# Ledger of designs, part 134: VH-VL binders against Large ribosomal subunit protein uL10m (mRpL10)

Target 1, 224 residues: Large ribosomal subunit protein uL10m (mRpL10), of Drosophila melanogaster (Fruit fly) (q9vpl3)
Amino acid sequence: RGKINIQRPKAPHYERARVVAVTQPKYPELPKAKSCFKTRAERTQQQQENPYNEIIAREVRNWLDHSRLVAFFHLSSITADDIFRVRVQLHKQNLHLKSYGSKIIEQAVKNTRYEAIVPLFHSNHCIVFSPDPEKTAALLRIVRRVPQMVLLGGIVEETMLSRNQLVAYAQMPGLHAVQAQLVQTLSQAPGHLIQQLQAHQNSFVQVLDVHAKNQMNEETPKST
Key: E = the ipSAE of ESMFold2; O = the ipSAE of OpenDDE; V2 = 0.75 times the mean of E and O plus 0.25 times the DockQ between their complexes.

## First folded at step 14 (VH-VL)

Design ha100 (from ha1 with light chain G31K; framework fv_anetumab; at its last fold request DockQ between E and O 0.42; V2 from the best seeds 0.73)
Fold by OpenDDE, fold request of step 17:
Structure ha100 (fold): chain C 224 residues (1-224), chain A 119 residues (1-119), chain B 111 residues (1-111)
Amino acid sequence: as target 1 above (224 residues)
Amino acid sequence: QVELVQSGAEVKKPGESLKISCKGSGYSFTDYWIGWVRQAPGKGLEWMGIIYPGDSDTRYSPSFQGQVTISADKSISTAYLQWSSLKASDTAMYYCARSFLYWGDFDYWGQGTLVTVSS
Amino acid sequence: DIALTQPASVSGSPGQSITISCTGTSSDIGKYNYVHWYQQHPGKAPKLMIYDVSNRPSGVSNRFSGSKSGNTASLTISGLQAEDEADYYCSSYTSYSDPFVFGGGTKLTVL
């Protein structure tokens, strides 16, 4: 009985080899989890198509449309505790502090008059909404006490304002006071213009009078 | 001008109830917190609690929780501090003070109300 | 009762500079920059002198200054005057539930 060479087994008969080859379980290549090869672009696109993002974007739009005061802030090393503290105080003044992702903001303002705000949202940010533009001063007063909140700009009465413009706006007297001042200024304007126009004429007349007086004094012969 | 005017001095007996007042003027009463501060004779300042008259949100110091009641009537720009039953240990000067922020500074103070509780 | 720690008394001569310390914990002064200082003359209500560690309200003399290091805030009065003789109290924000805590007070005597 020939020693079965276990190291070099004789190739099975052709027919047996065929049967063995056909009966070899073809283990389906585990589908390479498509999840591992999703390109960053596909992941980003899936995030964009998230129905939740659309809902949140709609919420943002709703806030923008119903707010007469919108302020944008950069958040610098602010803690959750700090945000909560500020939120509570802002709420007392009917100011609503919200935080949204930059992509959500972009989606929310796309093809709207607010599209210009997108560049403001490249970092950690929050938005304060209010139906009352008169609360701008109160808002600024609060956030001045919070160094971690940096004012970037805002929208007041549908007008985009820079940081400096918002500060200036907050320092302005109330609308009625400004209107009163404007009326007073306008009422004084004609008088001032008339005075300025007459000032040149009066100065000319004075110079002429002085000249005439000097000439008369020169023509008076020294009666020696 | 911003002013907080408190009610006059009170002399009471132990067990009696008391309500003192603080009236604000010269500012929007509903937009600021009103705090109450106790100062026992010869002692330091003790924060008792604060109220936001705009919505009547009230917070108490743990030491004064359940011992006093703070309230406000925004219609007359007045805050109140009330005891249901006074103790001799309640003898103190009581100040009301205004703060824009609940974590902020008391920028204006009332003149104080002296409460004397004696048998 | 969680109170901030102040020296009981400080004294100085006219023209000198004095400093009053206020020591808290990592949960109050160490955590927040919301330390305030009040001056109280005998029989009078307290007056705000410094807010948020180092800011002066309108009408407060520039002789008053504030600083903070770690868990300790300091009030410095330069050019000490007789009128500065008073009790001084520090305060700090602590938490949402208990927003205000006062120090024990410091009696300043001008010598």
Scores: ipSAE 0.869, ipTM 0.949, lowest interface PAE 0.6, mean pLDDT 88
Fold by ESMFold2, fold request of step 17:
Structure ha100 (fold): chain C 224 residues (1-224), chain A 119 residues (1-119), chain B 111 residues (1-111)
Amino acid sequence: as target 1 above (224 residues)
Amino acid sequence: QVELVQSGAEVKKPGESLKISCKGSGYSFTDYWIGWVRQAPGKGLEWMGIIYPGDSDTRYSPSFQGQVTISADKSISTAYLQWSSLKASDTAMYYCARSFLYWGDFDYWGQGTLVTVSS
Amino acid sequence: DIALTQPASVSGSPGQSITISCTGTSSDIGKYNYVHWYQQHPGKAPKLMIYDVSNRPSGVSNRFSGSKSGNTASLTISGLQAEDEADYYCSSYTSYSDPFVFGGGTKLTVL
């Protein structure tokens, strides 16, 4: 195939703008004194960077505020084509793959309960946002076949979860799914309905017990 | 429970149009890619194209670009493969198959639709 | 234009182990682990036997295994049985614009 770049969409506008903000060059003035010159150049550069960084940091805050699922990944070396196909596949599930500089992440989570995430962004990384916490299973199903993305942990319903806790969360049946099964049972014959309702109530209690036990077990990694 | 049911065999003449179908059941139809695979008589498998019915994202093999149209109607969980003008060389078995990932495996296949094009 | 090369045929006796190769390039099999194997009996649709090099779907016998080295993937069938006589195809992911390629197929004969 000859024109591969025509067939591969470029990175999103926002991702390109973020890279520019992180690597902005210095343009020193013509000062009379060495100290004065460097101080003016540094002031101009820092003033120039602060408003731009704050705008991007507000974008990250908006994502965090509107996302009930946030997942953090270490990102190994990956081609633009490969990260694009992953972004497209995730987007089909309302999962939004983003990358931001560590300075911007630090500004975005300043004075929030999420300040503990900043160390995750010292290395090459990416973040997946979604308003839909039920999409955690779909996210994990996708990324387990993307070896360049290594799950570090996440946030679900404003609660910080470890890698193992996220995996356990994704495996649990949703409350809506359990309630839907109960409704289906209630539409049957009266005698059979009583037996089915009691069985589903017991199953619901057992699901809640498994959920609690899985949260405790996910605090300790398994040896296998 | 996952099932892909294709439309029946077709016997056509060159120049006629044709639209064959693939109906998915037992799964969330809009969450999977549907691919079309051709197998000429006595020959191997050739991928033709793929569609994501959830948003109609469609990709074609270079060998089939402009020769067929792939579409889907998500309201009835059905994908389609169609020709505007059949050729004798279109005589083949046509399979639909699903994949969760764009880069993934085809885990379930339809039974196939035999298309015979002869004068 | 990218093709996966398989031997046209392979044969073995019942109880033997046999290996079918699938050779691609550094842009597909050499780059990714998205190599899959399909079994096709005469008149039937293909059936997924192995995905992502070595993973076996539920319901597939553990006599089927897969591996990869460099640009070549391999399907190994141990303890050959008469029912294993079929055509076998490999496939691989290639690129976003042209994501799938199949091998030419290998006819397995059980002697």
Scores: ipSAE 0.809, ipTM 0.913, lowest interface PAE 0.7, mean pLDDT 81
Fold by ESMFold2-Fast, scan of step 14:
Structure ha100 (fold): chain C 224 residues (1-224), chain A 119 residues (1-119), chain B 111 residues (1-111)
Amino acid sequence: as target 1 above (224 residues)
Amino acid sequence: QVELVQSGAEVKKPGESLKISCKGSGYSFTDYWIGWVRQAPGKGLEWMGIIYPGDSDTRYSPSFQGQVTISADKSISTAYLQWSSLKASDTAMYYCARSFLYWGDFDYWGQGTLVTVSS
Amino acid sequence: DIALTQPASVSGSPGQSITISCTGTSSDIGKYNYVHWYQQHPGKAPKLMIYDVSNRPSGVSNRFSGSKSGNTASLTISGLQAEDEADYYCSSYTSYSDPFVFGGGTKLTVL
């Protein structure tokens, strides 16, 4: 006992081993020997390729979940050598340039809070991910000197930002927690600020108009 | 204030080894490439190589591949250019300069290190 | 080995405008807008004057301007002053394996 490795049990009786070997399914030896006609089994295998899209979509969701900075770009005509150069430079700053098909992006963000980004990916595009939102300034400094990449917008600390808001965020120094608070402030402020300024201008113009009319009614035909 | 300070002038004999330095200050040293540019007496500028101190990624011009070694020590914000065996033809002014981008401009330059190799 | 082509010298009088050309190939100046110009006074390190064809760094006089047409980039200095007398070098991005090529340099003489 213990003289025989129990992790490698004694081989089955010779006759039993032969029967098992004969009854097991055999793989084709040469791929080219396979029929050109698509059988039901082959069509079923092609349908099983649909899970590949879900695997890549889950990878995209994983990047979104673990990235505190996500930037979306339109990508105009660019050579493989030039995009490689940009990818290497971005990687130096912990910025990860990824390209995914529009269908995979749509599948990844469908029924999530990020579904609004889908229209951004109807044309040639790429995405830059980073776990570090402080790298937003470095990202924009790199990309502004790559004319083929046009910033569309992004997500910082789970907050959707327009191109202008992302540019504004990049110019703000501060601690990570302060930057997260500033992102919320920036995303809330633009609409309200514009509305308040427009309301102020309209009220001021109205006051001036009323005052002018009152002055006209009180004055004689000659101004003094 | 961004500054690149290079080591002092060197006078050497053929066959001797040499290591010159370029120390960066006033900026994040690991976020910029450091390039080395040679200028032979009375001649123009020649790019030798470039290094990213953050990960020591280094590229050499074809003319200088195998002739020199470029390195960096990010703990002291210093880049180096080194020869194992100097030749009289290595007599030149050597400049270091920083670039934010691999394809970018050299916005700040060191004052230069004059290397004279003669017997 | 192969440098961008610049005239060896140019000259002008104070107040005039001069232009220095820098000619490359369709693989460098013709392909990319990554052309930079450096000024070098005797005994001093080069100074960046223009980057990405036409952009001026902070502190560079607006008398310096850059442009590009086809395979040729140009540096123009208007209102020429005595202090502009220097050597001028162009450079361009070329490829990932050999990212920098310099011009041969142009000596600017001011009367």
Scores: ipSAE 0.813, ipTM 0.922, lowest interface PAE 0.6, mean pLDDT 82
ESMFold2, look of step 15: ipSAE 0.757; ipTM 0.883
ESMFold2 (binder alone), look of step 15: mean pLDDT 92; pTM 0.944
OpenDDE, look of step 15: ipSAE 0.683; ipTM 0.847
ESMFold2, look of step 16: ipSAE 0.699; ipTM 0.871
ESMFold2 (binder alone), look of step 16: mean pLDDT 92; pTM 0.943
OpenDDE, look of step 16: ipSAE 0.852; ipTM 0.938
ESMFold2, fold request of step 17: ipSAE 0.797, 0.807; ipTM 0.905, 0.911
ESMFold2 (binder alone), fold request of step 17: mean pLDDT 92, 92, 92; pTM 0.945, 0.945, 0.944
OpenDDE, fold request of step 17: ipSAE 0.862, 0.867; ipTM 0.946, 0.948

Design ha103 (from ha1 with light chain G31Y; framework fv_anetumab; at its last look DockQ between E and O 0.30; V2 from the best seeds 0.65)
Fold by OpenDDE, look of step 15:
Structure ha103 (fold): chain C 224 residues (1-224), chain A 119 residues (1-119), chain B 111 residues (1-111)
Amino acid sequence: as target 1 above (224 residues)
Amino acid sequence: QVELVQSGAEVKKPGESLKISCKGSGYSFTDYWIGWVRQAPGKGLEWMGIIYPGDSDTRYSPSFQGQVTISADKSISTAYLQWSSLKASDTAMYYCARSFLYWGDFDYWGQGTLVTVSS
Amino acid sequence: DIALTQPASVSGSPGQSITISCTGTSSDIGYYNYVHWYQQHPGKAPKLMIYDVSNRPSGVSNRFSGSKSGNTASLTISGLQAEDEADYYCSSYTSYSDPFVFGGGTKLTVL
């Protein structure tokens, strides 16, 4: 029973350490708070003046601009270890799990088409980015196994989707399959229309023929 | 349909090398983990290791670390388990199994490969 | 070696409900909800019956259910049938370095 030394946690496995090092957001070192009593407002103001925030904000914008799939999650009491485990699994699927401060997100999306996402970032949250919208199903499959991650919504192909819409999207056959189906359906529509138009024309011609025949019969004098 | 097909039974002598295979079909081979599980005659299941064919990330059980080599060829959707030098104690049924998650369940299993090592 | 503890054997009559326990530690079953159960008939490959403590894969009978309390996970089979006679194995996620551990297995006999 390896005594979990709570005081000296075993260094993470080399690979874990490497993944963590690569995937950890570079947070600027918080200035050593002079006093434990800095008001929330003072903390917020100090964060705004940090040149690193702009760098991170640019990073966020870059992710948003280059991702075809973006999913927003609430994190509920998740450990660093759990996050790491999930991150690795997501990464295997070319899904990139990131976490940013709310202020950074606000700064990043200010005056952009993404400004509508700001209300989603009121609590502990994370974002998953992917260049591949087809990985939506894989994403949802993974996060279903992580109860601490609650899907809030997402952006797919530049369209903002609710949670339910995102779930529905993941259940749909691939965009190409849907497109193919649409094309097939659309290709069948003209044929049906032509048939219907022809049917009406044929019926009209038949009615006219019957009318003409009846008129000819009335004009034939009964030779008594 | 998802299927894992393993290579046939092997009869070997101590000291010989062996490589057995597991071919996946009916799914994206590079998007799932393949685990290897040993079962000695009349004994329980033992996890040996796991590989992600997409990037060849390979993990071993401590008990099997250095004893076997797990590999994969994604071009032919095949995972491998190999020994450089077999021992009599390696006599067992070997299963490959698929898992979507690193911590997940094995949802599909191969039929098993019986390896017999006798002098 | 981290091992999950299962009873060696369990028996029941047709129609009865039986429970198989799987006991781990606070670092595996007690910590994670990634406990899985497998059924293995003689000469066959294992079959997944329960995943993540209580979830059933498609095609698995609703007679099989899973639960967890503390460091012990349980597989319950209700309405026992002759076809349920098999070996049952639990597994759990343990750590990133050693992700999978199996129990010793339980032989279920239907009397």
Scores: ipSAE 0.792, ipTM 0.906, lowest interface PAE 0.7, mean pLDDT 87
Fold by ESMFold2-Fast, scan of step 14:
Structure ha103 (fold): chain C 224 residues (1-224), chain A 119 residues (1-119), chain B 111 residues (1-111)
Amino acid sequence: as target 1 above (224 residues)
Amino acid sequence: QVELVQSGAEVKKPGESLKISCKGSGYSFTDYWIGWVRQAPGKGLEWMGIIYPGDSDTRYSPSFQGQVTISADKSISTAYLQWSSLKASDTAMYYCARSFLYWGDFDYWGQGTLVTVSS
Amino acid sequence: DIALTQPASVSGSPGQSITISCTGTSSDIGYYNYVHWYQQHPGKAPKLMIYDVSNRPSGVSNRFSGSKSGNTASLTISGLQAEDEADYYCSSYTSYSDPFVFGGGTKLTVL
């Protein structure tokens, strides 16, 4: 039941609302003490017990596992028409704009290599996925013309990159040349690349830590 | 370098069909929108419609919807604007131009195709 | 019915500066920073001079600058030269269904 209108979705008609009003639903109790003093374990357990969250978390894991490019954005207030415009443009370049709640993202990445990204999502956010890392340049060219989207960082070929590193990656020649430079680096010193990748991850973790602390602490009145 | 080359001038009678072309070169044709802009003699610019050659996604201005057909052949990097039945009021210069973004600027323009429709 | 409003003509002398206005509404120029300016010489195709309010493409003289205040965008040309004599058109994004709305055009005369 429920009418569908492609131009404008309609609310349920009066008769359905009347039936719902006559049906006296069981009043949900407000456990004030429990709500105010929920432990971290209780909050985590409530998240895990929601079957909807597990379904969507599985979707997020699927996107992460099948994407060689993942970019994280802060998303300022944007109209439905404007986000649709951006989503269509990104889709033209095999770039897939998704928005998920922070709790769903936490559940999706828990006990995975991606767990460190959780602090990025304590504010309004969105994620762009692509199986093609060469689309990083196209992604940045599109989003620089969308002031509501602010790049926070990303993951390219399973490597966490800061905003500046992702911008630098976008300016590199095609993937073949980047891979050739990676091979060259590996041939010069056995430990050099490992140190570089760990440094990049540490920089990303530092950004995440700063962002998480800013989210937990009082924010300045400056609107982004 | 980037250029858009349009087909030559056309002289037609009312009721005739016409298809004009715009060939892109020097860039990835499937990564840019191609817009069509009309300019009647001594008048300003009017957007007619736009196409994304990569998937043939086509949008028309409200003023030109149903009056023209826009298409593209990505194998030859060419976009088309066509009329099934021309009117005298279709007499104008027609420009194609590329835009990277649907909401973006037209950074390169074709030289224009003059279409004259008279009896 | 009314697109973007530009003055029909403006004039200036060589070496001076002129400004061309482009006025829309709070839902186009007032809301978006997607205002672009095109120069058209008689019998020629338009050329992009300014994009996204104030950015110049490569190869465009720094004598050309753009700005926006409220519902009005402005193109300023400093150090006027004879070659600047042309028609100037503004455009703005308005909506998904009408992404390219042009102004009526302004004829610049350098005298």
Scores: ipSAE 0.818, ipTM 0.920, lowest interface PAE 0.6, mean pLDDT 82
Fold by ESMFold2, look of step 15:
Order: sequence, then structure tokens, then C-alpha cells
Structure ha103 (fold): chain C 224 residues (1-224), chain A 119 residues (1-119), chain B 111 residues (1-111)
Amino acid sequence: as target 1 above (224 residues)
Amino acid sequence: QVELVQSGAEVKKPGESLKISCKGSGYSFTDYWIGWVRQAPGKGLEWMGIIYPGDSDTRYSPSFQGQVTISADKSISTAYLQWSSLKASDTAMYYCARSFLYWGDFDYWGQGTLVTVSS
Amino acid sequence: DIALTQPASVSGSPGQSITISCTGTSSDIGYYNYVHWYQQHPGKAPKLMIYDVSNRPSGVSNRFSGSKSGNTASLTISGLQAEDEADYYCSSYTSYSDPFVFGGGTKLTVL
């Protein structure tokens, strides 16, 4: 009740004075009128949410357009303090940890080749964006010691890669678009990944979580 | 080959200042944390603080906050530990060590710098 | 500050197995898997032997192994050798503001 106070020096409108001054029991007909106001308020809320959702969706599109590396993770239970320290560590490598609602992701990628990623965002998740595809190895080195983050797959140089394809990409010297497409071709087609996710959506996260725990343990010797 | 080389032993009097160094080689210096660890004669290891030379992000153990200064010069791949006024209780071996992660292991250690503070 | 508890000393004969314990709390060793073990010979810098509870760095003998149960981590040395005589320290991550804690150290004597 913000702006109406600006006009308080003016004589009160008689209808406003009558409503404020009257204290009486409400009747069923009055609930119908309140229901109409509630319906209008609901429409107003959705219309306001649409502009806010589009602003955030444009942010996601901007990240996608300027990120040559995008990695998708399932995020199991994690404290705010723990996700913060991981975000700080990732940021030191120009890796940007984000999370968005599935509605926002769906809106952001509608009518693009990336529509297939939307099912990944119906569970608890996070996304890592970077302009530097060379940082894929650093990303994997960091997250293999963060058991709450389970790699699902990614996008490198506009090519969608499965988990295994992304890991293979990280091990190749001179990472660029041709190498990403080669890994995708040799290892697994994008359609197979999409089909597998869609077919096992309800149980898929649990299976990948168990598998990622086995593979994301510190099995590999340090490079240095 | 990864190597951390520390400055030589120091003999000082109480109240004097001191700055010891740790030079890293054989790896990307700005991509690793450098931590400082104190070991008093006949005692165990104590963490003092840590720095990320890439952006100078520096954290101190509560036990050493305000007692030392940790810094780095990434242009020469060197981290520093500094006292403005030494005490006799600062007599100890001081190690630098690197870690890839803030929550990780110290995988390579310097040879240590013995600091002796006596009147 | 929080400290990890280790026995002051442990001894064993060549060829035997020994275990060194490291006990923390439910907020460090009990919650995290970031327990590390260091070996230190007299006059030498510490050397990483085990990281993240059970992983061996390259060049560390498979005679060294690690585990944890609840709030207690354990370092086990199988086939004890004279060269294993040293001080052993555990460490753990605790929090962002005070991320590192060491145990008090355990002196291993090979009889």
C-alpha cells in the first residue's frame, strides 16, 4: 500500500472512507467478489512471473551462447557451506556453477537443438558453464573429489557429449570442436543418450548416482 | 618435476622481522594453493594459513590470525611467510606445501626453513 | 580449535601388520572423506602416504592402506619394514574458515 499515501493530503474518496470505516460480518456473496479479485491477482502474478522468467531465461541463453563448455550434474544433498567452497574453487578455474528451475531451462532452450537437456533438470541439479573448453580436465579433477556432484554429460563446442564422451574429451590434447565431434562419433550418438534418459527417467538418477560413485572415486593417479 | 624450495635457516632475536620464501617449480604455480605448516621442536604439525597465488585469496588458522602475514608473488612463483616482530616461541621448523583443492591433501612439501629466535 | 586424536606411539616387528588410529568428530572425519596421512622421518619433510581415506599416491607402496569407520580413520601398514619407522600424522578438512586439522602424531617403532 505504497503509492496511495502520496495522495493523502487530498480529501478521501467516499468509497474508500466507507470501506475503511465499516466493520461488519461478511456474507457468502462477498466471498464471490473476493474470489474474482483473487482470480485477477492470480493472472497478475503469472503475467509478472512471465517477464521475470524471460529475464532469467535470457541469462541462461547468454551463458549457453558464450560458453564453449557446459557440464550437467545431478546434485545430491549438500550443505550451503559445501556448495559455496566448491563454487569458489571452480571459479578460480573460470568455471561457473549455476542452478536454474526446470521451467526456466525449458523456456531458455525452446526451439533450439538443446531441448533434449530439459529432462535432466527435473531432479536436483547444477550446471557448470565456461568459455574455456580446455578447462574440462580441471573441472573433472575438482568434481571427482566432490561426491555430491554426479556428472551426467555436457556440451563442448556446441556438441552434446555423454558422461563417458566428456571424460574422453578431457584427456585429448588440443581440445576443440573437431575433437569433440570425433569423440561423440566414436563413443556414442546424441540420440542414444536422449533415448536412454527418456526411457529410464524415474530410476535413471539413482543408477547414475551409484555408477558415478564407483567411477568418481580417486582411482586415477594425480598428473603432477 | 614438481619442487618447492624454501629459503635457508634463520637465526634471529626477539622483536626482529623476518620474511621466508617458498619457490614452486615444475607445475602451474597459480593453479595450486600454498599452505604453511609449523612444527615446534619435538612437537607435531600445525596449520598456519593458505594462499591461492592466482588471485591472492588468503586464509589463516585462527591460532595464527594477526601473528603472521602470508603473501605470494606469482611473477616469480614464490610464496612468503612474514613476521613483523618475532618471539622466542616462534622457534620452529616451517614448511610450505601445495594442494590442488582447498579441502585437499598436501602432495608436495618444501624442505623446511628452521627459524631460531633467541636472545 | 578441533584436534584429531592419535595414539602417541605404536610398535611392531618386521613382517607384521600395524594400525594407527585417528579419531575426530561427526563434523569432520565422520562427515567428510577428506582424511589424509603423512609420514615424517627425522629431519625430513612430511610425505603424503594416503589421501581421501584410502587412496595411495603414485610411488607409495601398496603395503600402506587406509580406511574409516564412523569418526575414526585408520592407517594400516602390512609387511612392516625398518624404513617404516617414522612419525605419522593424519589430517582432515573441517570447515571453510578453518579447513585443516592435524592429529598429534604417532611414533612408529620397528622392533
Scores: ipSAE 0.752, ipTM 0.885, lowest interface PAE 0.9, mean pLDDT 80
ESMFold2 (binder alone), look of step 15: mean pLDDT 91; pTM 0.934

